# Miniprotein binders against q8lar0: the designs that were tried, part 3

Target 1, 344 residues: q8lar0
Amino acid sequence: FNDGLLPNGDFELGPRHSDMKGTQVINITAIPNWELSGFVEYIPSGHKQGDMILVVPKGAFAVRLGNEASIKQKISVKKGSYYSITFSAARTCAQDERLNVSVAPHHAVMPIQTVYSSSGWDLYSWAFKAQSDYADIVIHNPGVEEDPACGPLIDGVAMRALFPPRPTNKNILKNGGFEEGPWVLPNISSGVLIPPNSIDDHSPLPGWMVESLKAVKYIDSDHFSVPQGRRAVELVAGKESAVAQVVRTIPGKTYVLSFSVGDASNACAGSMIVEAFAGKDTIKVPYESKGKGGFKRSSLRFVAVSSRTRVMFYSTFYAMRNDDFSSLCGPVIDDVKLLSARRP

## First folded at step 2 (miniprotein)

Design a5
Fold by ESMFold2-Fast, scan of step 2:
Structure a5 (fold): chain B 344 residues (1-344), chain A 87 residues (1-87)
Amino acid sequence: as target 1 above (344 residues)
Amino acid sequence: SPEELEKLLEEIFELMQKAYELAEKLNPDDPETALEKVLELAEEAWKLLEEIEKLDPSNPEQLKELADKVRELKQRIEDLERELKES
């Protein structure tokens, strides 16, 4: 498997007209590379449903999963390797739509929420460890609505091999630069949601855990201001979105935690505050954002009291972008380093 | 004995400290794999610390097995330190 869209992951190769009834796909193999189950619709961008116009964010077509409907693809993987799955999804009809993503025996149920982007479309991510040299990737709508066609839109299903990050001589934290992460779909400027962790989850952001109520956003330098390298994390929901990592430390030894705080150049303006933790030690970092990019460095010196130290970041800033007044936004965290204190 | 267990605990912490000190002294132009090896040795020291927590202090065989592992880790750290200084 090469990193990127799964075969026909963008659904631009569609069913024949003879395999359709209206928008419903009636042949379970009619969408190339995909095996279908249940009520599945093939939706062209601009399709009118009552007073609503269904917009596809990339390309001309997307798939809608009705009651208990599924799409499945078998993909070649390497046993023992970690992979992230990324897909775009949007809610269409029910107030509480969800998608279940799985590679048996592991699965995650993701609520499809409109709080993250004004368009209603967001990129979701999930990760798994391959148990064999193939994976059956299943996306399923567990919903049961009166309208059997009611369910989320899906587009742009992609996968990326994740390499286990290792500490470096400049950083005992793993993946402190956030350069390891899920596939970022080209031409989508919304970033990728890293969901809150579940009990058996492997993180799509290696080294980091999202042990909070809401997702953090994974951003790329083609669409956002990133302090270091190509990737960073945006804390979008105040104290409800947080990233954490447990690091091995030597009790009694002095360490320095350093990091960048900035804004994503996404019209997120205001008086931001990022709080960083190393165990019980903490620092509050104010950042006055113009929403035009830029960053500053901060650091926290502490003495480890345990063989394991929890490093955590969250923001007290809960706000919407000034250009759409509806998308959650917040400070960017990047270039996180933890190193023992050195004497000159 | 309790004194032998305390000595092993201190020796494990000393090995962890030595591994991290080696990591701190690496030059940016040293091979990336050298850093990986040093930090792997630090992680092995943490595993030995976890074994101490599970150890029955009244079992001489468990204590000897742990002491053997500590000696092997010490040798590996000394071997890597020599390799880094000779290059």
Scores: ipSAE 0.000, ipTM 0.148, lowest interface PAE 17.8, mean pLDDT 82

Design a6
Fold by ESMFold2-Fast, scan of step 2:
Structure a6 (fold): chain B 344 residues (1-344), chain A 87 residues (1-87)
Amino acid sequence: as target 1 above (344 residues)
Amino acid sequence: SPEELDKLAEEIYELFWKAEELIEKLNPDDPETAEEKVFELAYEALKLLEEIEKLDPSNPEQLKELADKVRELKQRIEDLERELKES
């Protein structure tokens, strides 16, 4: 497997009526390509649960995971290679819903939050390193609610092989253009959330860490304004959305950190300020956004004081899109370069 | 020549990234010692990049000395890679 939707990753191939009790799937192999555990529901688009309409992100059907329920699929992979898992998720009933994504022995618990979009769902990404020629991909609801059917809705499960970034044009930063990253679902304009506390050696955004309080958003040029190439990162929650990378530097040597600051053409308008860090050295970059795309370049010249320098970006802009007044949004960062200062 | 310096700089950057990639092969039971060795190799690569900026491209002796240091660093990285595969 290289990239794209997993077999029946969009759940459009469903169980037979005889394998269902209401919306509950009672046969653990009834959804093609998936092995089920616990209370799992097969949800058609427009399904009502009490006074709530459950949002199906893609196509006609999605899966809802109840108390301690799981879905699992075994996929052929290459031992030693890195892969990203991407899926759509929506919170349905509890205030604090989470999903545990795993390929043993690695796992991550992701909070499912509604602050990132007005649609009721978002795409989330996670990464792992293959330890054999196959991977058992498990998505699990660790929640235990009074209603055993209570839990997140899942759709559009995809995977992508990640390639280690190669230095180009003497750039010491890995993946400075953000061109290597998780699979982006075609025809979905919401971007992909990279949750906080991603393992840095297993990051779905190779080279970069997201150890902030909230996710950053990975955006594509088919749906957003991207300064360079096909991909970029949007810092959606001010100081609570940050990307960082630790690079090796020579103490006493002068370096130049350069980068693009822009807006995603997603109706995120206002006076933005991006702050870039190289260790303790910093620069604040103002950008007046019209929410219609565009960017400018900036740079920070600094003298390294350590053999390791942390490069980091966040924004002081904390606002919502002006077309829905509910989705967090912010400046776009792209084309990040760290070069040693040249001889005159 | 400037062309020779650019090729040498590219080779040094490749060695730097190869050293960084070796960190992923660290033995969990001895990560501190392996990390120190990888750190030293990556740091030596960066020092060679600094030496390129001080070179006179018209001095073939200086270029030869730098090329020799690059070859030595490449050998050390290959030796460490072999050591990590055998452990």
Scores: ipSAE 0.005, ipTM 0.328, lowest interface PAE 10.8, mean pLDDT 82

Design a7
Fold by ESMFold2-Fast, scan of step 2:
Structure a7 (fold): chain B 344 residues (1-344), chain A 87 residues (1-87)
Amino acid sequence: as target 1 above (344 residues)
Amino acid sequence: SPEELYKLMEEILELAEKAFELIEKLNPDDPETALEKVWELAEEAMKLAEEIYKLDPSNPEQLKELADKVRELKQRIEDLERELKES
């Protein structure tokens, strides 16, 4: 498998008219490269559904999964390697729609929420470790609504190989620059959501856990202001969006945690405060954002009290972008370094 | 004795620091097996540091066992440091 869209991952190759009843696909193999189960609809962009006009994020077509419906594709992978799956999703009819993404034996249930983008579409990411040289990628709607066609829209399914992060002589934190992460579609300017996940070795953001109630947003330098390199993380929902990593430390040894705080140049303006933690030690970093980019560096000097130290970031800033007044936004964190210092 | 316990504590802390210094001197281009070896030694040093705070100072067998483990770890760290310098 080559990193990027899965074969027909954007659903632009569709079923024959004879394999459809209205928008419903009635032949299990009618969408090329995909095996279908349950009530699956093939939706053209601009399709009128009641008062809604369904716009798809890439190309002319998307897929909608009804009650307990699934799409599946078998992909060649390398046993033992980690992969991220990224896909676009939007809620259509129920207030609490979810998608279950799986590569056996691993799976995750993702709430499809409308708070992240005004368009209703967001990119979601998930990661797995390959258990064999083939992976059956399944996206499933676990919902059971009165209308059997009710369920989320899906588009742009992509995959990327993840490389294991390692400490260096300049940073004992793994992936402190956030340069290793999920696939970002080149022509999508909204970033990628990393949903809550407490397992760091299967995270789509290697080295980091998202244990918070809401997702953090993974951003790229082609569409956002990124303090260092090409990738960073935006803390979009105040204390409900957090990234954490547990680092091995020597009890009694002094360390310095340093990092960049900025804004994504996405019209997120205001008095931001990022709080950084190293175990029980903490620092609050104020940042006056004009929503037009820029950053500053801060640091926290501390003495480790344990062989394991939890490093964590969140923000007390809970706001929406000032260009749509509906999308959650917040400060950007990047270039996180943890370096040992001389004994006190 | 209290002096022997203090000496072991100081030696363990020095070994842990030396192991982490070796980690900090590794480049991304160094062999992954070298990184694994250094991390393994650092983890063992940290475990010994935790064990010493749980030690019953009235038990001479526990003190001797810890001293033996410290000597073994010191030799392994010195051996690895020598190998890395010769590469």
Scores: ipSAE 0.000, ipTM 0.212, lowest interface PAE 15.6, mean pLDDT 81

Design b4
Fold by ESMFold2-Fast, scan of step 2:
Structure b4 (fold): chain B 344 residues (1-344), chain A 87 residues (1-87)
Amino acid sequence: as target 1 above (344 residues)
Amino acid sequence: SPEELIKLMREIWELFQKALELIEKLNPDDPETAKREVEDLKKEAEELRRKIEELDPSNPELLKELEELVKFLEEAIKYLEELLKES
């Protein structure tokens, strides 16, 4: 598979009129490249559903999954390799809508929340390790609502091969620059949500765990201010959005954890505070943001007390962007390094 | 009306900014004043939620956005309450 949109991943190739009843697709193979199950609707941009206008994230068409409905595509992959799946999703009716993304036997249930973007939709990502030379990618609505058509809109399904990061003599942290991560849609300025995860094998951000209540946002340098390279992470929900990594350390040895703190140039202004942890050792890093980009470097010197040390970042800053007054935003973390230091 | 919706969004945003300012200025040596300030924010947030619930649903997309905004403010206030418990 080539990185990017899956075949007809943006759903711009639709079913024939004869395969539809209203917006409902009645033939399970009518949408090119996709196999459907359950109540699936093909939704044109601007479609009115009662008093609601359904948001189509990309192009002219999207798919809406009703009760217990699914879309599936079989993709050629390399056994043993890691891949991220990214897709756009929008809530349409119920207060709490969810999507289950899977490549058997592994899956993740993602709550589709409107707190992350003012556009009514967000990009979500999940990762898997290929168990064979093909993967059946399934996106499923586990919801059971009184209206069987009730469920999230999906659009822009993409995949990207992930390469396992390695620690080096210059940095014992893996993927400290966040350069290895999920596929980012080229013309989309909203970033990619990485939902909570505790297992490295299905993290779309290799080396890092999101062991928090809310997602962190993965941002790119074409649309945001990124301190180093092309990618970074935005901590969008205070203590409820955090990134962590466990590194191997030598008890009694002195280390320096260094990192960049800034703003994404996304109109997230205010007195930011990032808290960094190395085990029980911590430092609070204030950053006065003007919401126009920029960053500063900080460091934490500590003596390891165990053979494994947990490195973690979160923010106490809980705010919305001042250009849409509805999207969660926060400080950017990038260029994280952990190096052994000579004792004074 | 669009004018009333914009006014309400500004009120929510301003109250949210007050909550953020309080997080930054939490004084561990004066927890009684901090608790009072959080209770005042909570009362104002409850009044804003009441106003939203009384709105005409002429634009369900904007109403949904406004409801998410108030929910966000309520979460920030709960975050403040948790910070006070830790201090």
Scores: ipSAE 0.000, ipTM 0.146, lowest interface PAE 21.3, mean pLDDT 82

Design b5
Fold by ESMFold2-Fast, scan of step 2:
Structure b5 (fold): chain B 344 residues (1-344), chain A 87 residues (1-87)
Amino acid sequence: as target 1 above (344 residues)
Amino acid sequence: DPEKLRELAKEIERLKEEVKKLREELNPDDPEEALRKIWELFQRALELMEKIERLDPSNPEDLYKLLEEVFKLAIEIYELLEELKKS
């Protein structure tokens, strides 16, 4: 199994000049380790497309997928294990660009949106469960635009084995510290987007669901202010960025939900408010952010009314960073614990 | 407070009209001025959201309706920034 960049996942090993026509790759095996289909371009950093300069997220080269184009790589995996796929993507020309990421029979269609970063590119993550000892990883552009070369730029394709977390006597919630999650590219300070998903066991954030219209951002302590451990989640789009988990509870029993609220030290300043839910019970947690990091703890004491209780977090704070005035940002959630009121 | 809710609804309608006007009058030849105007409207939307959320939730349905309207408007304003970046 792999953990990190796939072989030539950063596309720094390119095609021979004889296998290219301009930027178009004309031989389907010309990019080492990848099998191509359709109109695929090999893009050097700084390449000019009309009035646009295409910025390569990592290294000197990236790939652009035109109409119905695909890239594919066959990777050794462990049957029955869970994996996250992470890649950089940028919209280049069409208003509504998408990427379909798949390991058959599973797939997801991801909108490539520019609301998350002022640089025009973001890291996206997706997860799958291995059905055999190999996986055919396919990234496909389902778009059909007037310009057949029009489509998303992709770079830095990586894979990471995910270990399913389990509840413990010290925390009924799975992965409450968000320490288990998708691969984070070294030297990339933008975090990783976790798009909407409703299946917690296949989530790139194990234990958690993102059912809203916008992604949440997975952040690391090397580049951001993280309240506990090395990883946390930033709720970047107000009520459209939510994380949820359903836990087993005993009706009539008292529980305490505790968690950290902070800022990511990413110039996101303002009067933040995180709302935490345990079923119908809720608490609003205000946090005055200066965009320089820091956090506080809060808790919600409640009596369970059902054998299953939905725990959910979102923010009512919808803002842009004060250093670029374009990137969505919000409060950080971390160190989420759910315990019965009298247990250690 | 029905008077307070009516006043907030009027402010939301005024903001909608200014967003529509800005969309129609957006000048990509002056991106700094366009960015300043988009940011101003975005901040006004955020301030309206805060005002609505500070109201007593004695009538949650009407509050959620207004909050949803302003949230959608904030997204629409942000999408104006995306349109400006495309041009």
Scores: ipSAE 0.000, ipTM 0.160, lowest interface PAE 20.2, mean pLDDT 82

Design b6
Fold by ESMFold2-Fast, scan of step 2:
Structure b6 (fold): chain B 344 residues (1-344), chain A 87 residues (1-87)
Amino acid sequence: as target 1 above (344 residues)
Amino acid sequence: SPEELKLLKEMIEWLREFAKILKEELNPDDPEKAEKEVRDLEKRAEELERKIKELDPSNPEELEKLLEEVFKLAYEILELIEKLEKS
């Protein structure tokens, strides 16, 4: 498996009526290609729970995970390769809903409480390194709510093989153009959230760390304005959304960090400020956005003081889109280059 | 100057650390050739460390020349790391 939706990853192939009690799935193999555990519901689009309508992110059906419930699929992978997993998720009832995504022995717990888009659901991505020629992908709800059916909705589970990032003699930053990244769901215009992580070896955005409190958004050129190539990153939650990379530098040598700042053409208008860091050296880049796309280049010239230099970007702009007044948005970063320059 | 001497000392520590990375973490297509290149870089780093210890602090031309040599070696090490990571 290299790229796209997992077998029945969108849950459009469902259980038989005899394997259900209301919306609850009572046979652990009743959803094709998936192994279930705990209280799992199969939710049709437009399903009403009292006066509330549960939002199905893709197609006609989604899965809801109750207390300590999980879904699992075994897939063929190549040992030693890196893969990203993407899926849609929505919080349904509890204030602090979470999802644990794992390929043993590694896992990540993702908070689903922050709403990034006005649709009530978001796409999330996580990455792993294959330790064998197969992977058991598990999505688990660690919640223990009074209502055992209470838990997140999940839809559109996909995977993508990632290529390891490499520095070059023309750019010592790895994956500076953000062209290597997680699978983007076709015909979905919301982008993909990359949650906080401090391990760049198996980041869904190869070469980059998200050490911030909130996710950054990975955007594509089919749905957004992207300064260079087909992919970029949107800093959606001000200082709480940041990307960083540690690069190898020569102490005392002069370097130039250059990059593009723009807007995603997503009705995110206002006076934006992006801050770029190279160690302790910094530059503030103002960008007056009309929410219609476009970008400008900026650069920071600095002298390295250590054998490793942390390059980081965040924004002081914290706002919502002007077309829905609900979706978090911010400036776009792309085409990041770090080049050595001779000292005069 | 004291600041330049401190920088040179830190750069030699950096060179030694990167030579270790080349040996332990990189999987080159030709291990014998890579090992020879790493040994040559280590020998040059040791020679520069010796020159720094013997440096006459009253000779600024010698200090500037040593800084240039250390920068040149550091760049070659980075280039070799990039080349081996690609293989």
Scores: ipSAE 0.000, ipTM 0.201, lowest interface PAE 15.5, mean pLDDT 80

Design b7
Fold by ESMFold2-Fast, scan of step 2:
Structure b7 (fold): chain B 344 residues (1-344), chain A 83 residues (1-83)
Amino acid sequence: as target 1 above (344 residues)
Amino acid sequence: SPEELEKLIREIYELWQKAMELIEKLGDPETAKREVEDLKKEAEELRRKIEELGNPELLKELEEFVKLLEEAIKWLEELLKES
């Protein structure tokens, strides 16, 4: 079952010396379980390339994808089921590096940005719906740089089956508690970035769309302060980090949208404002964060004007962590409920 | 039928969430072993209830959800063996 690291997903099983020239892997099957294409390097932790040190996210080894290079693994899946792919990635040399993640015919191009953490790497997630009982997972560097070896480092490739959310009698929103989401390894303390997804049906947060310009961060209760349950979403880039869901509503009927606004306990301190939307109706929720956890609840009572209503959340302003003064951060959203209300 | 389908999906979802919580955080080995055995029993009983309804179309619609739950429990059993 695909619920965790893929076989040799952490790349700790490496190529034989005879299959390498320097750090370059010259045999396309030399890394166990993976099929390679293009300029692929097997990078040991602490490796220096000229005056540059390449950041290996976890363990002793990672893979670097040069110009138009790819790694591929064929895996067993269940036709019709949804899966998330999660991996660590680090930008190495070009200012704008990207990775294309695909399970044909679906793909997404993800910018690999350094604004989310000061560690030099982040976890990224993408999701797909299985079209057959097998999937070819491909991670590809679409970049074309003057140095053909220039491209992102990849480590810790994992996959998780996503349980399809359903609305309930207590909440017409799907996955309002964000308890369904991409794989979060028990020992990972940085959270998982969910980048903007242009395909509505391929969200690693089941029920929710990330159609904003930047990623939202998926956080866990073992490493962060989470208002309810084990998972929540951090709105890390102001108005450029937003989660949205479209729900079926009855025109003229009154509804109540309620939710928690909190602090992730990640040194994100300051005055914050979360704005919640239900169609054209909105509420601004001020939150004074001390960067040490905690939350409060808020609600918005509104009358639906359409048969479909868009529910959306973002933070009004950018914020940065006060322990590194460089990483984007923001308020936490959790326990989102939408219920029909009786008029007085 | 729609209300009954939603109830069954919710029951499968609740057991799947328990399985996912244990996969991400296994506690004391003796307690974890009991919790996994209890989940396995509850999943088997839920599958039996669905089969006893005698509705092949409903079983097919629930097949993907039940398989996800059963695969999560198998993953838990593997983790427990390695602990």
Scores: ipSAE 0.000, ipTM 0.263, lowest interface PAE 12.9, mean pLDDT 83

Design b8
Fold by ESMFold2-Fast, scan of step 2:
Structure b8 (fold): chain B 344 residues (1-344), chain A 83 residues (1-83)
Amino acid sequence: as target 1 above (344 residues)
Amino acid sequence: DPEKLRELAKEIERLKEEVKKLREELGSPEEALRKILELWQRAYELLEKIERLGDPEDLEKLLEEVWKLLEEIMELLEELKKS
């Protein structure tokens, strides 16, 4: 296993003509490296579906999963190691399309929503901890529609080995720079959506929990304005996009939480406000964005009241990019530090 | 405590040796990646174990050595990605 696309993860190696009925794949092993179940279609870019033209984000082909359809690939992994699975997905026909991603016994159901990108395509990421030296990666459409072919498009299935959050003797927060995270598809400027996960789930953003109602976006410096290093997080849906981490603190001890607030240079303009929390202590950080990049630093000094303190960020800014007026966008958070301060 | 600290120091030295061996001979990309992941997890588990033992002041040297190992392991990953 190496980081990046799984073998034939971009579906550019397709089924033989004899293994197809129209766009439907009728042989469960006809797509190289993948095992199929249910109604699976092999879709060329530009394919006409009703009055729609389907465009694929990478190469010439993608797959569409119909009612209860699945694609599966067995891969070699290292037992005990953490991995992220990323894939591009787009809704095609039903108002409520979902994808279930699993490596038994773990799974997550992801709503495929059109609010994140005007093209309809977004990258989604999910993480797992390997229970053996092999993993069965399964992407499944749990939907049941009257049209059995109705379901999400999938492309660019990739995997990345995740390292546990980098430790430090000064910064109590893990992965405060967001430099460790899921694989980012080259030549695409949409970023990677990290869907909500529970406190006990393995996160594709090591150290951080996304327990908000909507995804946060993981962005890279090749396509976006990133305050520090190569990676950052964009809070795209106001209070419905949040990242959190629980850290160990000493009751009565003073700490300083510091961080960068900026914009991703993605035409997200307006009066942004990021709210940072350390337990019940909070600070609101206004940032006037022109959607052309840039950032400022802010800090919150507080006295811990518990042996565990929850650090959390969200934004009250709920807006769309001013270049498409369709894609959710928001402030960028980066370079988060929680340091013990000098006692009074 | 002295017995525990001695045992931890030995574990750190074993990990250092394996990191040095991997740096000298990465092998195939797949094998190198698996080994890098293994070494990172071992180093991180060791760091968490040391942090749980007590006062940071008593453990500062061991913590510093493990952090340095984690940086070296990440350098190997970056080197592998450039190959």
Scores: ipSAE 0.000, ipTM 0.260, lowest interface PAE 16.4, mean pLDDT 83

Design b9
Fold by ESMFold2-Fast, scan of step 2:
Structure b9 (fold): chain B 344 residues (1-344), chain A 83 residues (1-83)
Amino acid sequence: as target 1 above (344 residues)
Amino acid sequence: SPEELIKLMEEIFELFEKAYELIEKLGDPETAKREVEDLKKEAEELRRKIEELGNPELLKDLEELVKWLEEAIKLLEELLKES
């Protein structure tokens, strides 16, 4: 598999008219490259559902998954390699819509929430380790609503091979620069949500756990202000958006945790505070954001008390973007380093 | 010992750098095959040294680093098969 959109991952190749009943697809193989199950609708851009307009994230068409409906595609992969799956999703009818993404035997259930973007849709990511030279990628709606057609809209399904984290400069943290991460859809300025249910050894953000109640946002330098390299993480929901990593330390040895705190240049202006942890040791880093980009460096010197030390970051305050007054936003974290300090 | 543990971590990091240089710039197949075999041998030596520490907690603490190194080597072997 090449990195990027899966074959017909953007659903622009649609079913024949004879395989449709209204918007419902009645032939389980009618959408090229996809195998369907349950109530699946093929939705053209601008389609009205009563007083609601269904927002198609990319191109002219998307797919809506009704009660217990699924889409599936078999993809050639390399046994033993890690991959991220990324897709656009939008809530259409129920307040609590979810999607289950799986490559058997692994799966994750993701809540599709509207707090992250005012556009009506967001990009979500999940990761898996290939157990054979093929993967059956399944996206499933576990919901059971009174309207059997009720469910999330899906578009732009993509995959990317994830490389193991590359250590630099004796940094004992893996992927401290966040340069290893999920596929980012080109020419889309929304970033990619990494949901809380990710596991650190199968995380779409290698080395890092999203241990919080809400997602963190993975951002790129083409659309956002990124302190170092091409990628960074935005802590979008205060204490409900956190990244963590457990590292090996020597009890009694002094270490320095250093990192960048910045502004994503996404109209997230205001007084922000990032709290960084190394075990029980902590520092609060205030950052006055103008919503126009920029960053500063901070550090925490500590003495390890354990053979394992948990490093964690979150924002202590909630903020909303000043350009829509509805989307959660927050400070950017990047260029995280944990180095052994020289003895005095 | 703590000094031996630091040395092992440094050796793992050096092997990661070599592995990623090859992943980013896979050049001459003969040279790359030799470099991958060297990396594999050095990874085996590191695993042996870690096992000699005899501390179950330390063995588990280093397990992830060695696992990621072994995954990088596997990716290199796959790239070589396709070159």
Scores: ipSAE 0.000, ipTM 0.188, lowest interface PAE 15.8, mean pLDDT 81

